# VHH binders against Trans-3-hydroxy-L-proline dehydratase (lhpH), part 30

Target 1, 355 residues: Trans-3-hydroxy-L-proline dehydratase (lhpH), of Colwellia psychrerythraea (q485s0)
Amino acid sequence: MTKNIAQAAVKFEQWQPKIEQESYLTINSLECHTGGEPLRIITSGFPVLKGNTILAKANDCKQNYDQLRRALMFEPRGHADMYGAIITDAERDDSHFGAVFIHNEGYSSMCGHAVIALTKTAVESGVVARTGDVTQVVIDVPCGQIYAMAYSHNNVVKHVSFQCVPSFVYAKDQQVEVDGIGMVQFDIAYGGAFYAYVQASSLGLSLVPEQQEKLIAYGRKIKQAIIPQFEINHPTTAELSFLYGVIFIDDSPNQDVHSRNVCIFADGELDRSPTGSGVSGRIALHHAKQQIVLNETITIESILASSFSVRAIETVCFAGFDAVIPEVTGDAYVCGKGQWFINAEDPLKYGFLLR
Below, E stands for the ipSAE of ESMFold2; O stands for the ipSAE of OpenDDE; V2 stands for 0.75 times the mean of E and O plus 0.25 times the DockQ between their complexes.

## First folded at step 11 (VHH; framework vhh_6qgx_2)

Design j4 (from i7 with D28E; at its last look DockQ between E and O 0.93; V2 from the best seeds 0.00; counts 0 for: pae E 2.1 > 2)
Fold by OpenDDE, look of step 11:
Structure j4 (fold): chain B 355 residues (1-355), chain A 124 residues (1-124)
Amino acid sequence: as target 1 above (355 residues)
Amino acid sequence: QVQLVESGGGLVQAGGSLRLSCAASGYEFSNYAMAWFRRAPGKEREFVAAISRTGGSTYYTDSVKGRFTISRDHAKNTVSLQMNSLRPEDTAVYYCAIKYGWGYDSTPDQYDYWGQGTRVTVSA
């Protein structure tokens, strides 16, 4: 008997591992993006991570459950540029919840696109109770506590702003010789992660999709060249003492936009967003160079022309560094829900990447 | 925060019965196996029984086979141990434990979280 296609469709949708199939693990997620950069919010089925801090929890994941990170981030469940967040209990009493960030290489200290998406969805889902048109969301992340504001209209979040950690310039006017590229000029700044900022034009790069592969290649090479030659030490947190990525900067074709960023991070991931932590470091850099004033807002766009607004709202002294408190503004979208199965019998259960 | 709370322990005469219960809270445990361990006075902690994450399979130490039954309620995140025909040698503190992943294990080190235990005393 030929079944009706509508009935077949329902059956396919309702497929679940049988009780007799004990080889399956089930993990659920909320799928989002911020400016095109994906965020897979892992909501249930993941191991309870051990530790009293977000960093400790991240380390627990790294040490004991990294195969699950791979399973969820890599093919076939993800792709080479996937980004995820594991929601956790808050580290601090005055935070709503915590998040461990994961990507193709491992674990991230901070990403603004994730904060924006988490904030929006937390308010819209009721995880954080709405307090009117503006709702504060406080999230513990590896680099510290993040204060975010969800701005709503008619019970829909329209945009999110968050205050980033004290951001500061770490090094200015540095140079490194890179094989196949030549001498590269760069600045290093911290905005939740350390980035090397490079002017794209100086290397003959254009921040357009057509040059994606070249950007990735150059970013990876520059990052790898800097790491052995330049010691990075976070003043308070040793775990953050590493170069996270390379950010290429250029002018925008849009006159209303200050500039364009392309961030190459992890193992050659290209951020589809302007990079929240990246623009945080940038605003610190611009402030230090007296190119912007406090409370001056600039718009930075990504390779996809998606944009963040960023401003420095305060100057602070952070562990001996002149720093600013950045406020980053953007919007996110929910684009799906996921239910993921990991079968112990599947030889590819922990994922793969073909590049 | 994950909490495991055991209950149902007490004093019972040889040949009697007890039902232990463990309630897990603070998370969903659909991908966790659940187990009972026990520690008798002067002895090391030993495996008693385990139930798979789906409840589809169970395993018992030889000394309790036919007398003890492990079960779980997924909706309530609880695991129970029905203990019949109790013997003085069953006297111990009984602990509930959970393990993430496929299957269960008889080795304590393989379990992720533990309860505080409930005391079972079987008199001769």
Scores: ipSAE 0.703, ipTM 0.889, lowest interface PAE 0.7, mean pLDDT 94
Fold by ESMFold2, look of step 11:
Structure j4 (fold): chain B 355 residues (1-355), chain A 124 residues (1-124)
Amino acid sequence: as target 1 above (355 residues)
Amino acid sequence: QVQLVESGGGLVQAGGSLRLSCAASGYEFSNYAMAWFRRAPGKEREFVAAISRTGGSTYYTDSVKGRFTISRDHAKNTVSLQMNSLRPEDTAVYYCAIKYGWGYDSTPDQYDYWGQGTRVTVSA
């Protein structure tokens, strides 16, 4: 016999897997965005990854747990543009913790939007104890060691700056023929990952949300055309020797900023942020072209008009390259907490993409 | 670093009892199944018992059924093996092991992390 249920909505919240329900795995997360780009920080329930380096841990995930990456990145728990970080032990004795970056195509070597979110949340969660209005957070990522600073006012983190790894120009004034587009001019630079930088106006592209499908299509085609024709060799670490994405550059309609850029990476993901490792490679390009001096800050917008600022703070020699150390500044917001269930009996347990 | 520390081994007369414990530490282990394996001198690792991640299912090798009981304490991240009616054939180094995911497994290659072992000697 049916009757009215008092406080029915609140009672739904009491659901949890029973001890007898052996089919569930439970994974918890902290949900953030940096400039619009999502970061799912995996806080518990993920397998402990093996390896003495962050790259080795990422490979362990790829070889043994890639279905969990799909479960957390793809629909229904995520989406085609979802991004995540698996928190790990530090690789180095002088780092606070490590992170493996995941997305729809696999794994990333560096993610500036993630560093910003991780730094802010590490301080706000007490992972790193506050040391005043400025707190240093040191994170091991696949491309190296990242030094970040959380800037607080009245115990609230207001922005984050981080020093990226040595960033350098790899190749200038390159070109490739791309089916359906024509001859594409580009530069290659490294800012934690290798990117091809392309002027959007030269291809009739506008860096606006209304053109997101065209930007993604062009980015995919250009990336696929470059990969077989150009050898990408990281000077010290063979596992980092790959083209991560294509960054389209153009003027901004906002006269108060330097420019806009849009990164297409992974399997057609469009970065909602200005792309931290992307602006790092870009400042290396500007410095090498003598367009900026050390400590000159520029502000670069995303497709959503969110912004990062970046400067080259010093020059270094990195394995024969004339490199700079970029400093990237931005902010992030916590927008949710998640508890995710993966049911062994669910035929769709490992997710799907329809884009 | 994942640490599995076994305890409770020792010398016992045939027919006696021992309780082995293994504490897993360093991380959160709610999605891990836990198991005991053993190695007699000159032998390969042999499956003894396993318990699922929730504790809802257990499995035993035939030679220990009815004599050994596996259990776990989720709050302490501890798996235990109550060993009754011990026989000289049970003499071995007993190892704790854990694996991520659903269910459990009797295959040692399926286990992700291992303890260093605790010696059990059953005298005639």
Scores: ipSAE 0.561, ipTM 0.855, lowest interface PAE 2.1, mean pLDDT 92
ESMFold2 (binder alone), look of step 11: mean pLDDT 82; pTM 0.846

Design j5 (from i7 with G103S; at its last look DockQ between E and O 0.04; V2 from the best seeds 0.00; counts 0 for: pae O 15.9 > 2, placed apart)
Fold by ESMFold2, look of step 11:
Structure j5 (fold): chain B 355 residues (1-355), chain A 124 residues (1-124)
Amino acid sequence: as target 1 above (355 residues)
Amino acid sequence: QVQLVESGGGLVQAGGSLRLSCAASGYDFSNYAMAWFRRAPGKEREFVAAISRTGGSTYYTDSVKGRFTISRDHAKNTVSLQMNSLRPEDTAVYYCAIKYGWSYDSTPDQYDYWGQGTRVTVSA
């Protein structure tokens, strides 16, 4: 018998499934956020995904292990708007590792907030050996190869910059009639995923946390109106040919930053961060409109007033598009470690979502 | 790439014993069940034995029950098959295989990764 609460608490802490309790699967994670957007980094216990590309590994997960995605993203182990990354072998000889991005709705081709968290934790854990105050981390993701730089001071990573894939304008000055909203003007750009960019003030929207339900509702309606009317074709990779989300843009109440982005992605998820692939598409738009020059840095806020900085570092021709290579800069924080149990006997083992 | 390396095969007289081992490395296999299958010349692969992810449960095809013992060592990521009272009909190439999840299966198509096999020959 335990005679004090400190001893009792240790016994609770030490609980583990016994060998006789064969119904448990155990999955381990490192819990992070980037600008408020969560990232569950799955470190062990997940199936080894098949495929010689990251996109093929993501498809293997979707086809054969989607219930595990739900178990880790949905309640009670996850929550609404949850995001994760499965660490994989690299597909390229010159990359350090690969990542499959998962969330409540499914899978993503690119995730800037995840790249920032993965880069910081890879260096701080020693997965990638430090090479000084600046360490390069190279990650294979579904949309391509990401070059990231971890900037350290006194062996603590203070910020991360990553070079995005070629980013380009797909369509400008488009419009669509949206039931319940009216005529909506938008541009489409690619920065690792395709987004429709919409001026929030034109729809009476404010980019503040108090309007999150309205922003989600409008983002979903606009996305559903665009999809049947506009064909999205990625120039080299058919699996990336879809509209990922809607990004609302407005001025920021903070005079020290350029603007604010709020991304509604997947099936109504709101990105707490400024959205790395979103600001990448945004900088491609600004460059194509001659509103910025190469290496001109702008700072874009999220709905939470967290920020990323972004610049276009060079121009390239990408499959007939006039593209830029964006560099996005931000920071992430480790906020926990997880050990998650999935019990075959649990009627709720694969999770549920209640908003 | 996942690699499973079998060892311990060879020639043995009927009534003898042989111990097979299969080492897996490079990944976390704690959520995998492990199994042995065999293929006699000119025949299809057949299930021999399986062990649960924890090692707490074992399963055997009827023709080997009581003669073969499957075990695993989690620290070394090794599964073993102790084969006693061997018979000429046990002659086959033996393959180890692993399957994610908490259930075993006797069907080869349900296994995710396979070894290249080790030959066992039992002389009359």
Scores: ipSAE 0.606, ipTM 0.872, lowest interface PAE 1.7, mean pLDDT 92
Fold by OpenDDE, look of step 11:
Structure j5 (fold): chain B 355 residues (1-355), chain A 124 residues (1-124)
Amino acid sequence: as target 1 above (355 residues)
Amino acid sequence: QVQLVESGGGLVQAGGSLRLSCAASGYDFSNYAMAWFRRAPGKEREFVAAISRTGGSTYYTDSVKGRFTISRDHAKNTVSLQMNSLRPEDTAVYYCAIKYGWSYDSTPDQYDYWGQGTRVTVSA
């Protein structure tokens, strides 16, 4: 019996679990990336998260649906460096919607690459009504309210700028002894998350793909060394009082680019983008050190040479800290759509990671 | 095995109020948008109101804006329609429907399951 492969292909594509069967959960997503860093926007099928705040919703997810985070972020549906967003109702009346961020370790307080992608897709999809060439999008995220601007041409968003939360230097000129590495000098700054900033050259590191394993290893070790020896307290939000990651900084091979950095966060996750919250903290740091002036734009590139532009647009006092309001600019791309099935009978239904 | 059961219909005078309720059973409906439709005698089924799966977004047909309010209770898997300032033209059988996914739709064919309906009669 001869089969028509085209007909077979259609049948394969049409396969669906029976919706009336409780043994299946179907989750849909819009797949994006910003500067190479993935964002899986979960669009349907995920349980409704409870709580009046984004943080509360994140906690609900953590307490009741963390297995689904794993199912969506881990293999075989994802990978070790996957990043996701669960869209939610807005926390604030003047926000368009909210988002809970997830990754391989758990939950994130802020991610600029996600904000850029969410803003772009929200406008292009009609979630947020277009108001001309420039459309404002306001998103509630765990660290607060983010104001973003989508710049369009011919009904296509060409780039996104967002104003980050007040960003500030938490500690300067710190050092920690790290087993196998030695004494590491670092600064701590907040840009929606707390990062330890380390000069890569001081440790003999190069911010190139060929050294990604070493960067991950060093980043993890440095992070783990800092955590027990350095107390981090966010001045207003206890839930944000932790070291999120380590950012290695170096010069760029491109003379027109200010610098390059690589962020190691979560459980050894390497950000493929310059890291929006990371560059936000950086601009605060540079401003504090008088290395940049207000409204001066610098370009920071990632390990993939993808770039964000960042500037401090305002100085503010935030809960006793001298802070700046960063504006971060970048672009995102939609790279696919996903439909994911979780079978209750599948022994690997909640995913795994082999590292 | 999925069942939607409407209640709260009845006879009411013009200017009066009714509260319809729809109870869903047989599945986890936290991932479903919910809506109300209505069919008047001799007319086609028309969209009335919808609410997103989270309850944070609602949509109304123009003729009921300002008079009707849709809400949902996730814990009870119910959707309600508060109908105020009722008019004779609101007379219809009202149907509850659910749609898998985050968002609602104004077209009936996008909904997966339907109730049997509850009759609302508004007298002049």
Scores: ipSAE 0.000, ipTM 0.221, lowest interface PAE 15.9, mean pLDDT 91
ESMFold2 (binder alone), look of step 11: mean pLDDT 84; pTM 0.860

Design j6 (from i7 with Y27W; at its last look DockQ between E and O 0.01; V2 from the best seeds 0.00; counts 0 for: pae O 6.4 > 2, placed apart)
Fold by ESMFold2, look of step 11:
Structure j6 (fold): chain B 355 residues (1-355), chain A 124 residues (1-124)
Amino acid sequence: as target 1 above (355 residues)
Amino acid sequence: QVQLVESGGGLVQAGGSLRLSCAASGWDFSNYAMAWFRRAPGKEREFVAAISRTGGSTYYTDSVKGRFTISRDHAKNTVSLQMNSLRPEDTAVYYCAIKYGWGYDSTPDQYDYWGQGTRVTVSA
């Protein structure tokens, strides 16, 4: 052993698997958050996913590498609320790169908090070359092509906006009986994923961190009650035909913002951000209800009071739906870099969740 | 996208040597094992040799042990097969292949990506 703890610390820092240790796989990441919601960007060491579309690449991961998703999302490398992105080749010639989104239950079609973090880090790392104070980043994701803009001052990205896919109302004024809760009223809208939108006050819920367990429990119950009773069909892509989550809505104690969104998604994850695809579906609802006009910006905050701004910038017809194109704005922070080892001899190598 | 390009094949007399090379291009191959397979005229593909992701372990089919040496160069993303003391029964198209994860496999269907092959002919 070294006599000096500083010398010992250097030796710990320099540890790497030896060449003879065939049992290790090494995966590297850039660790971010957007409004408190984590994003683990997998930068190297993951398998090259097969498929000419992002959906096909996600399916390849699900079929052939789902244990690696668990290893990176679950304890001890992650946690029950971890979220990740696997960087891939672009699906389209006019996109910079693609991303597959992963979490505790599997795979997502869209993730606004991830788009914001990916856009900022792509510009600041030089993956996408700066074109001035505003740099466009085009990302292929499972639900489509995302156009994002990184806004810089003195070479620091200060905020990111992105244009989401055509977003539309799927069903209004629905209700379902939920065991232990009662009759729940909801709307369904699509903003890159399908969500059920529920007024929190109608259920005696408050959108505060102290109620996180109740919000998660209610969100799970409501989602499970809706799924068998309501058919959700994406108009062009069957693989996107599922209810992703439940979003609780309420007024905010902050008079400077429009409202709060709290999304319960995946296997009981609570989004620390306002949920980018969620606010996209929400702006489609507000526009369809004539509560906002095109280019009117509203600010929606999360349970942590972090916020996104959103507006509908254009109307379009999408496969028979009257849709809008949302623009979502937020910011992200890099909070770490990771080098992760998965050891074939480790009986817990593919992770676990304790709740 | 992943590309595997073999080279170094040709005609050689029995007892001679050839060195095959396979250039792998694409993203990160640090977690991939690499292997050589061969297909003789009128026969199925058979395993020849494999090298682990780190290069720390190598494996050979019995008929080539002591004559063939597999190696890899991580900086150049290449896998090589040095073939010495060649015999007419070594005549085949040689394919390189890569597989994600631990260990190796002698079964072709366990490999994710394949090269187009390079022909080796050993004359009597």
Scores: ipSAE 0.523, ipTM 0.834, lowest interface PAE 2.1, mean pLDDT 91
Fold by OpenDDE, look of step 11:
Formats: structure tokens, C-alpha cells, sequence
Structure j6 (fold): chain B 355 residues (1-355), chain A 124 residues (1-124)
């Protein structure tokens, strides 16, 4: 019997769970990346999250559907550095939609790479009606309401800018003793999440792929050392009162680039992008230190040399803090579509991580 | 879908006052800066005043400083221009404009949406 591989391929592609089994959950996604950092946009099949706020919805997911987070973020459907967004109804009437962010450890308050990708795809897909060359997209995220602009040419979004939440310096010139590393100097700033900013050179670190394991290890250790010794309180939202990650800063080999970031967050996750919320906190920090002026744009690159542009466009008082409104600009790409099956009988149905 | 509607223009004697208002509609404009421009007969459109997205910062052209005051109401998506000590040279059609983000820019091409204008005439 002569077999045609093309016919076989179609059959493989057409495979579906058997209806009579009723033991499968099917979840669909749009697969994107921003500067190399992945975003799995969960589009359908996920349970409807309960609550009137994005934070409430995130909590519902945490309490009732965290196994699905794991199934989608962990192996074999994902990997240790996976990032996802569950799209939801908007919290606010003047927002287009909402998003719950998920990763390897749990849930995120804000991620700029996700906002950029969501904005681009929302406009290109027609979720948000195009209003010309520039289209506004307003997204409710855990840290608040995000305003983004999609800039299009020939019906293709070329780049996205978003204004982040009021970003501010929380603490300057702090230090902590870290076992195996020594005394670490750091600043803490908020850009949708609290980050500890550390100069990489001070610890003999290089922000290159070859040192990714060391960066992860150091980032995790520093984060864990800071948490018990330094209380972080968001002035308006208790749920945001925690250290989200550590961002290592260094010079860029490119003279036209201001600097390089490597963010270690969640449970040792390394951001492949410059980290939108991270650069938001950074611009607040630089402004506070009078290293940049209002509306001055700087470019920050990631470990992969992917870049965001960031500037402070306004100074504001936020709950007693001197803050700035960051504008972050970048681009995203759609890299695939996913259909994921969770078989109730699969002993590994909720995923695993071997790290 | 975005609309800007100006009101409050009219005829006033030199030294008098007017209050212009602009109502924006279409979506939330919390992250938009708002500005006033004007075009006098035979002249190009010129910048008058701008207010930041939060209302915390304002900017004025030199000729109106101390006489004009720009303000905004976020809840109503409106921007106002209180014009005092008006002069004949203030005679113009006044336009409301909005732009994404900070809006102290004095160049018209930086603004995304415009109103139809309201005429202000100051007699000597």
C-alpha cells in the first residue's frame, strides 16, 4: 500500500478530541512576542473569570483555575519563561477590554511587552476598530488602566506606544547582604510593579546570553534577600505591595543605546524584552536623579538587543509621591496560533517544570 | 467618532472677557493633552494655550500670559479658556485641539483632532 505523506499530514492536522469522551478542555491562543519575550494570548476555552475588577478576576483565576495557568505556562505546552494574557471584559466603561497576566510563578500586575502585543493584535484583528493611522487602545490591567496608541501604515501596525501608570521612586541607595554574593546596592522604583534596580558591573555580571544562568541565580537571590528585609507598600493598592523582580542595568555595546536591562522576575524568569514596566520605573528613577529631562527619549535594550524607547511625558503627584508618566514604545509580532488540549486522564495535564 | 465642539465665542469690547469651552466626545480623553489655537484673518493658525493630561501643567503663548487661563474638567471631558483683558489683536477663530500625551507643543501638526472653531471678535 502506497501512502501519501500529504494526505497523512492533513489527517494529523485534523485530529480532534472525540466528542464521546467529554474529557478534554480545549483552549485556543494567539502566540506573540515583543522583543523576544513571549505572549500567549488566551482567546477562548478558558473559564469566565468572576469579579468586577481585573484584580478580582486574577484572584478568581488564582483560587479556582490556577491549574490551567500551569497547564498553559508550564511544559509541555509552554516553558519556564512563558508569559500569558487572559483577555476579559473591561473593568472600566471607557476601556476596550481587560487582561489578566500569568507566568511561571503566578500572576503579574503589569507587563509592557504584553500591552504592546495586545494593542497591536487588537487593532489588526478588528477587536478595536481602526480610527486611521493612529488608533487608541485602552486596556484594563491589574495595576490600572493603560492607554496605548497603535501606529499603522497600510493597515499594519508598525509600532505601539503606551502610557504607563504613574511611576515613582520608592527607595534610593539601599543595600542588602546576599549570601554568596556580598553587599548589593539597589534602588526600588515602581512602574506598574516594584523592581530593585542593580548595577550589573558592581557584581561582576555581564548582561549577555552566556551569563543567563548566573543572572537568574543572582536575581533570585537578591530578590529573596530584599523581601524579608524591606517592606514595600503601594500607596493605593495593597495587592501591588511586593517586590516583583530585580533588574540589572549595564551599558550597551551600542553607543546610540542608553543602556541595557535584564529583568529577573517571578520564579527566576528572565525577560527577553527590556521590560515595559521596568523601563517605566527606570525613567522615573533617572528623572528623580536629574539624569534625564521631561520628554527626553532614551533607548533601552534587552539581553537580545531588542529595544524599547521610553520617556517621561509628564510629572505628577501620585498619592504623595513625585511621579512621572512614562511613555514606552515598541513593536510586537504574531508568531503563531495555538490549540491546546487538556485531557482529564493525562497525569501530566497541569504541566511541569524541570529547572 | 471623536468630536470637539467649541462654544462661548462672540463680540466683546476691548478690555472685556469671554470664556470659551470645548467638549470632547468619542472616548475617554484622560491621557490626552488639550489646547487652544487661533487663526486671525489673513494669518496662520497659532498656538494659544495648552493643558496637560492631568491638568497639572499649563503653557501659554507670550502674548496671552497673565490674561488667559486654560483649565479642564476630566469628568466632563471639557477644556476651557478664560480670556480676560481682551484686545483687538485677540480677534480670531479659536480652535480646540487634543493630542495623545503631553501637549505643550505649539505646533499644530502635533495635534490629532480639532474642533470646528468659535469666533471671537474684540472691538476697539
Amino acid sequence: as target 1 above (355 residues)
Amino acid sequence: QVQLVESGGGLVQAGGSLRLSCAASGWDFSNYAMAWFRRAPGKEREFVAAISRTGGSTYYTDSVKGRFTISRDHAKNTVSLQMNSLRPEDTAVYYCAIKYGWGYDSTPDQYDYWGQGTRVTVSA
Scores: ipSAE 0.018, ipTM 0.442, lowest interface PAE 6.4, mean pLDDT 92
ESMFold2 (binder alone), look of step 11: mean pLDDT 83; pTM 0.851

Design j7 (from i7 with G101A; at its last look DockQ between E and O 0.04; V2 from the best seeds 0.00; counts 0 for: pae O 16.3 > 2, placed apart)
Fold by ESMFold2, look of step 11:
Formats: structure tokens, sequence, C-alpha cells
Structure j7 (fold): chain B 355 residues (1-355), chain A 124 residues (1-124)
């Protein structure tokens, strides 16, 4: 076989389950990233989710197919930081399609990096027909209807903008004693999730990949110290009443951008992107502090120096809070296509995490 | 929106044949097993036949074994039921149903989506 490697390679490439191998399921995906944060777009083979709303479809997945979420998010098909989207029928007549967001800990109501990747790929694949240099893509997600704009140059989408939910400051100038770190100053804001915002330099932290272990450790400790001392209550939706993560902020070494931030979310995950809901909460903070005006755009980098731009486009009153509507802008890249096999006889068919 | 559309029902004399067809549309159903159930007048739905997602395995209720043949076309997501040697007892509304992933089940509550049914009447 070694001396006939070309023929051997073709045979490997052509392998498919035989009809007698009824234990296999096949699921297909389009593999993307937005600023380094992965998005596995499930394109075929997943169960058709029940429900007339995207939230109901997400609940159907949670109740009836959560093992498939694990199979596609965890090792060996994914990893501890994997993120996915299941494409669904639209909930609303004026939307193009729906999406259910999945990841290692479950389901999200909104995901900015996913909206960017979905919008770009929907236009470039022809799922949404181009309407000129700017094409609107309307996506139903668990938290509502998202209006996104794909901006093209020579029929290539170059960036995507979308409007986020009403974003507001929850608490300013808070502090907490954190064992092993000391006194930590922070603000709390909401941009689709609640975050504590911490100046990295005040703790001797640098927002560089080499410090990822320290950033994660500090983010975990700070989050755990805040949770028992500060009540987080979403004004209209009890299920959103939790501190999702800690965002470290600092100046950027790049003079052409506003700043850098790094989000440590969930149970110690590090977002490779600038975090769409994070920059949304951040623009609400800057607006409330009179550091920006409406329609003033700032560019914020991730730990990888990938960037989002954000502006506050409108002020609104949201359940007694002075809120803004953020617009987030970024780009995404297709980096692969996947065909995934799940074998009923495999004792590890639903995945595992060792991290 | 999942759509299952049965066709091929009608009136036949005892000993005759009919071929039912069910087209599943709107999505990729390659990971679904497909089945036929029936409801006779005054009775509950009962299992008739099923075919695995690959088409490699078929299952039949005892009363139709040897007389009915289930088959599928994977590219069209279509399941068919060839019914030979029909008896008056086969008179029923026949329903197509689909179930995700492995195995089959003879109980209706294990099936994810259902068609509206097609009437089969076998005259004595």
Amino acid sequence: as target 1 above (355 residues)
Amino acid sequence: QVQLVESGGGLVQAGGSLRLSCAASGYDFSNYAMAWFRRAPGKEREFVAAISRTGGSTYYTDSVKGRFTISRDHAKNTVSLQMNSLRPEDTAVYYCAIKYAWGYDSTPDQYDYWGQGTRVTVSA
C-alpha cells in the first residue's frame, strides 16, 4: 500500500458508512470564525426542531436532543470552547431564517460573533439574495429579531453590522475583595448578558495571549467573589439575572484603535473575539459616562488583535434604565466544511471534555 | 415546516393490491426512520411497518407480514408501502410517520412527525 499511496489516499477519501452500518448518523457543517471565535454552522442532518418560536425550538433541542449538542460541541468533534448554530425556519414572516445557538454549557439567547458569520455566509452562499452593495439579513434568534447588514465590495462581503438589544449600566464604581488578588474595582453593565468590567492594568494584567492562564484564573476568582455579594436582576426576564462574565479592559498597543478587552465568561472560557454583548455593554458605559456621543464609533480589539467597531445609535428607556441601542460591526471567515459521524455503538459518541 | 403527504389510497376488492406513497418535504430527512400506521373505524392507531434510515432493515406487524412490503427512496425522502392480498380487515386510514435516529418503535408517541392520512377501503 505504501508504494501505491495515491490510490490508497483516494480510497480513504471516498470512505462512507455502508448501508449495513445503520449505527451511523451523518451531520454536516460549515466551519467559520469571527475574530478567532469559532462558529460551527449545522447545515444538514440535525433533527428538525419543534416550536413556533426560536426559543421554543431551543427548548426542544435542550429537552430532546441535548446529547447531539454535546456530540458536536465536545471532543473529539469539537472542543471546550466550541460554538455552534443550528439553522431553522424563521419565526416571523419578515425574517429570512432562524438560528439556535449552542455551546459547551448549553444554549445562548444571542451571539454577536455568530450573527456576523451567519450574515456573511448567508449572502455569499445565496441563501439571502444580494440587493446591492448593502444587503439586509434578518435573523430570528431566541431573544428576538436581529437586523444585520452585509457590506460588499466586488461581490465579497467585507464586514457585517447588526443592532444589539437595549444596553445599559447596572452598577458603577463597585469594589470587592478577592482572595489572592486584593481589592478589585469594577462596573456592571448589560449588553445581552451582564458583565463586570475591570481595568486590567490595575491588577498588573496584560491583555496578551501569553497571559491567558492568568487572565482566566483572575476572571474566575473575580466572578466568584462578585456573585455572592451583588444581586443581579434583569428588569424583565428572570432567566437573564446572572453575571455571565468578567471583561478586562486596557489600552491597545495599536494606536489606531480605541482599546482592547478580553472576556472571561461562563466557567473560565476566554473569548477569542472582542465579544459582541461585551462591547455593547461597554458602549452603554461610555455613553453613560459622557465619554462618547450617539453615532460615535470606537474600535475595540480582542486578545488576538481582531476587532469589532461599536457605536450607540439611539437612546431608549428600558424598564426604568437609561439604555442605548448598540450597533456592532465585524467580519468573519469560512475556514472549513465538516461531515461528522456519530456512531450509536461508540461508547464516546456524545463527546467528552478533559480541559 | 415539516410536510408528510400520503397518496395512493382508494377502494379495492379483497385479494387486490394498492401501493401507498409518502413524500417527506422541507428538510433533509436522511437520518430519519419512516413508518406506516393505520386507524380502522372505531380503533386506535396501530403500527403497520417501518424502514430504517438507511433502508437496510424493515419491520412489520404480524398481520401484514408476507403481504406488505415497505421501501424508501433516500434521495426523495419518500417511503412506499406495497400492499398485496388485501383483506377487509386492512380497511383503515393509513398514516406516514418519521422518527429521528436509530431503531423503530411500534408506539405512536415515539414518532416526531405525521401525515394527514390516506384512506384504504377493501370490499368483501
Scores: ipSAE 0.567, ipTM 0.849, lowest interface PAE 1.9, mean pLDDT 91
Fold by OpenDDE, look of step 11:
Structure j7 (fold): chain B 355 residues (1-355), chain A 124 residues (1-124)
Amino acid sequence: as target 1 above (355 residues)
Amino acid sequence: QVQLVESGGGLVQAGGSLRLSCAASGYDFSNYAMAWFRRAPGKEREFVAAISRTGGSTYYTDSVKGRFTISRDHAKNTVSLQMNSLRPEDTAVYYCAIKYAWGYDSTPDQYDYWGQGTRVTVSA
């Protein structure tokens, strides 16, 4: 008997865990990317996180469900550069919802690419009711409250802008000796996370895909060298008091683009986007150095030539720091839906990374 | 096939307490907000309380704040309303409702499924 492949395909698609097998956990997701950086929005099946704040919820996840983070972020369900968001109740009454961010190392305080994707999909899905061509979306994230605007045309979101948290320069003109690299000059700025900003050319690096491995290696080494030698303290939130990543900066081959970023974060993840929190810190840095003025928009591109626009829209005093409010603009795309099964009997149920 | 069944209503004296329960069947509503509404005689249906998909966020109409508590059990697919310090003005038919969204709303038209209601009568 020759089997009909079309019928077989349907059967494959209809496969579900057996009811008698109570050892399965099913988790669903909406798969997105912003500028090439992935965002797995976890929509159902994940345990309810406990706590009144986003940070508390993140901690609950870390303490009680980190294996599920691994299962969803690592192979075979993900990859080394995967990024995810667990949607939660809002922390604040005037927010629409909250999000816990996860990646290969653990948990993130802020990610602009995620905010853009979450905002777009929230409006398009009806999670947040559309209010015309422009819809405000307010999201609680670990670093605070984010105000985003979805700009639509014909009921399709075309781009998203969000105002980031007060961003400020933490340290300028620092240096660290890095084994195998030499003396590295860097600035530290905060844009929802603390980043060390490094001029790529000073180290003979090029921000191109061909040097991806070198960028990751250098970023990891620089990050590890800075951490023990430079204490980072967020002025209001202790949980944010750490170096999140290293951002390499260089000129863009495109004359219409201000510059190019490559962010190395977590355990050697390379951001495929310009990094929303990263460009937020950058605009603070440029403002402090009087390289840009308020409301001046610059375009920053990623290693993939995907771009964010960023401007400082306001100056503020934040816990003693001269800060700016960044506005970051970009676009995201939905690229799939996922249904993930975790079998308790699977020895690799919580994932792995080979790289 | 989706069904909401309210229970726990009855006659109670002013100052007394009741606990309403709503059992949802026919679908997994773990991702959806749930709410209680009420309709008093001669009045329009009004919002009472809502709870988010996770149960971590709740919202109450002003007149019941501090007296009513909404909660949910995901495992049982139920939502409850603990009503304390009941007043004659709380007399109404109470309805359970589900919204096809994780967030709640105070407007009835935002909810997709409704129960048949359970009557609560508070005597002076």
Scores: ipSAE 0.000, ipTM 0.229, lowest interface PAE 16.3, mean pLDDT 91
ESMFold2 (binder alone), look of step 11: mean pLDDT 84; pTM 0.859

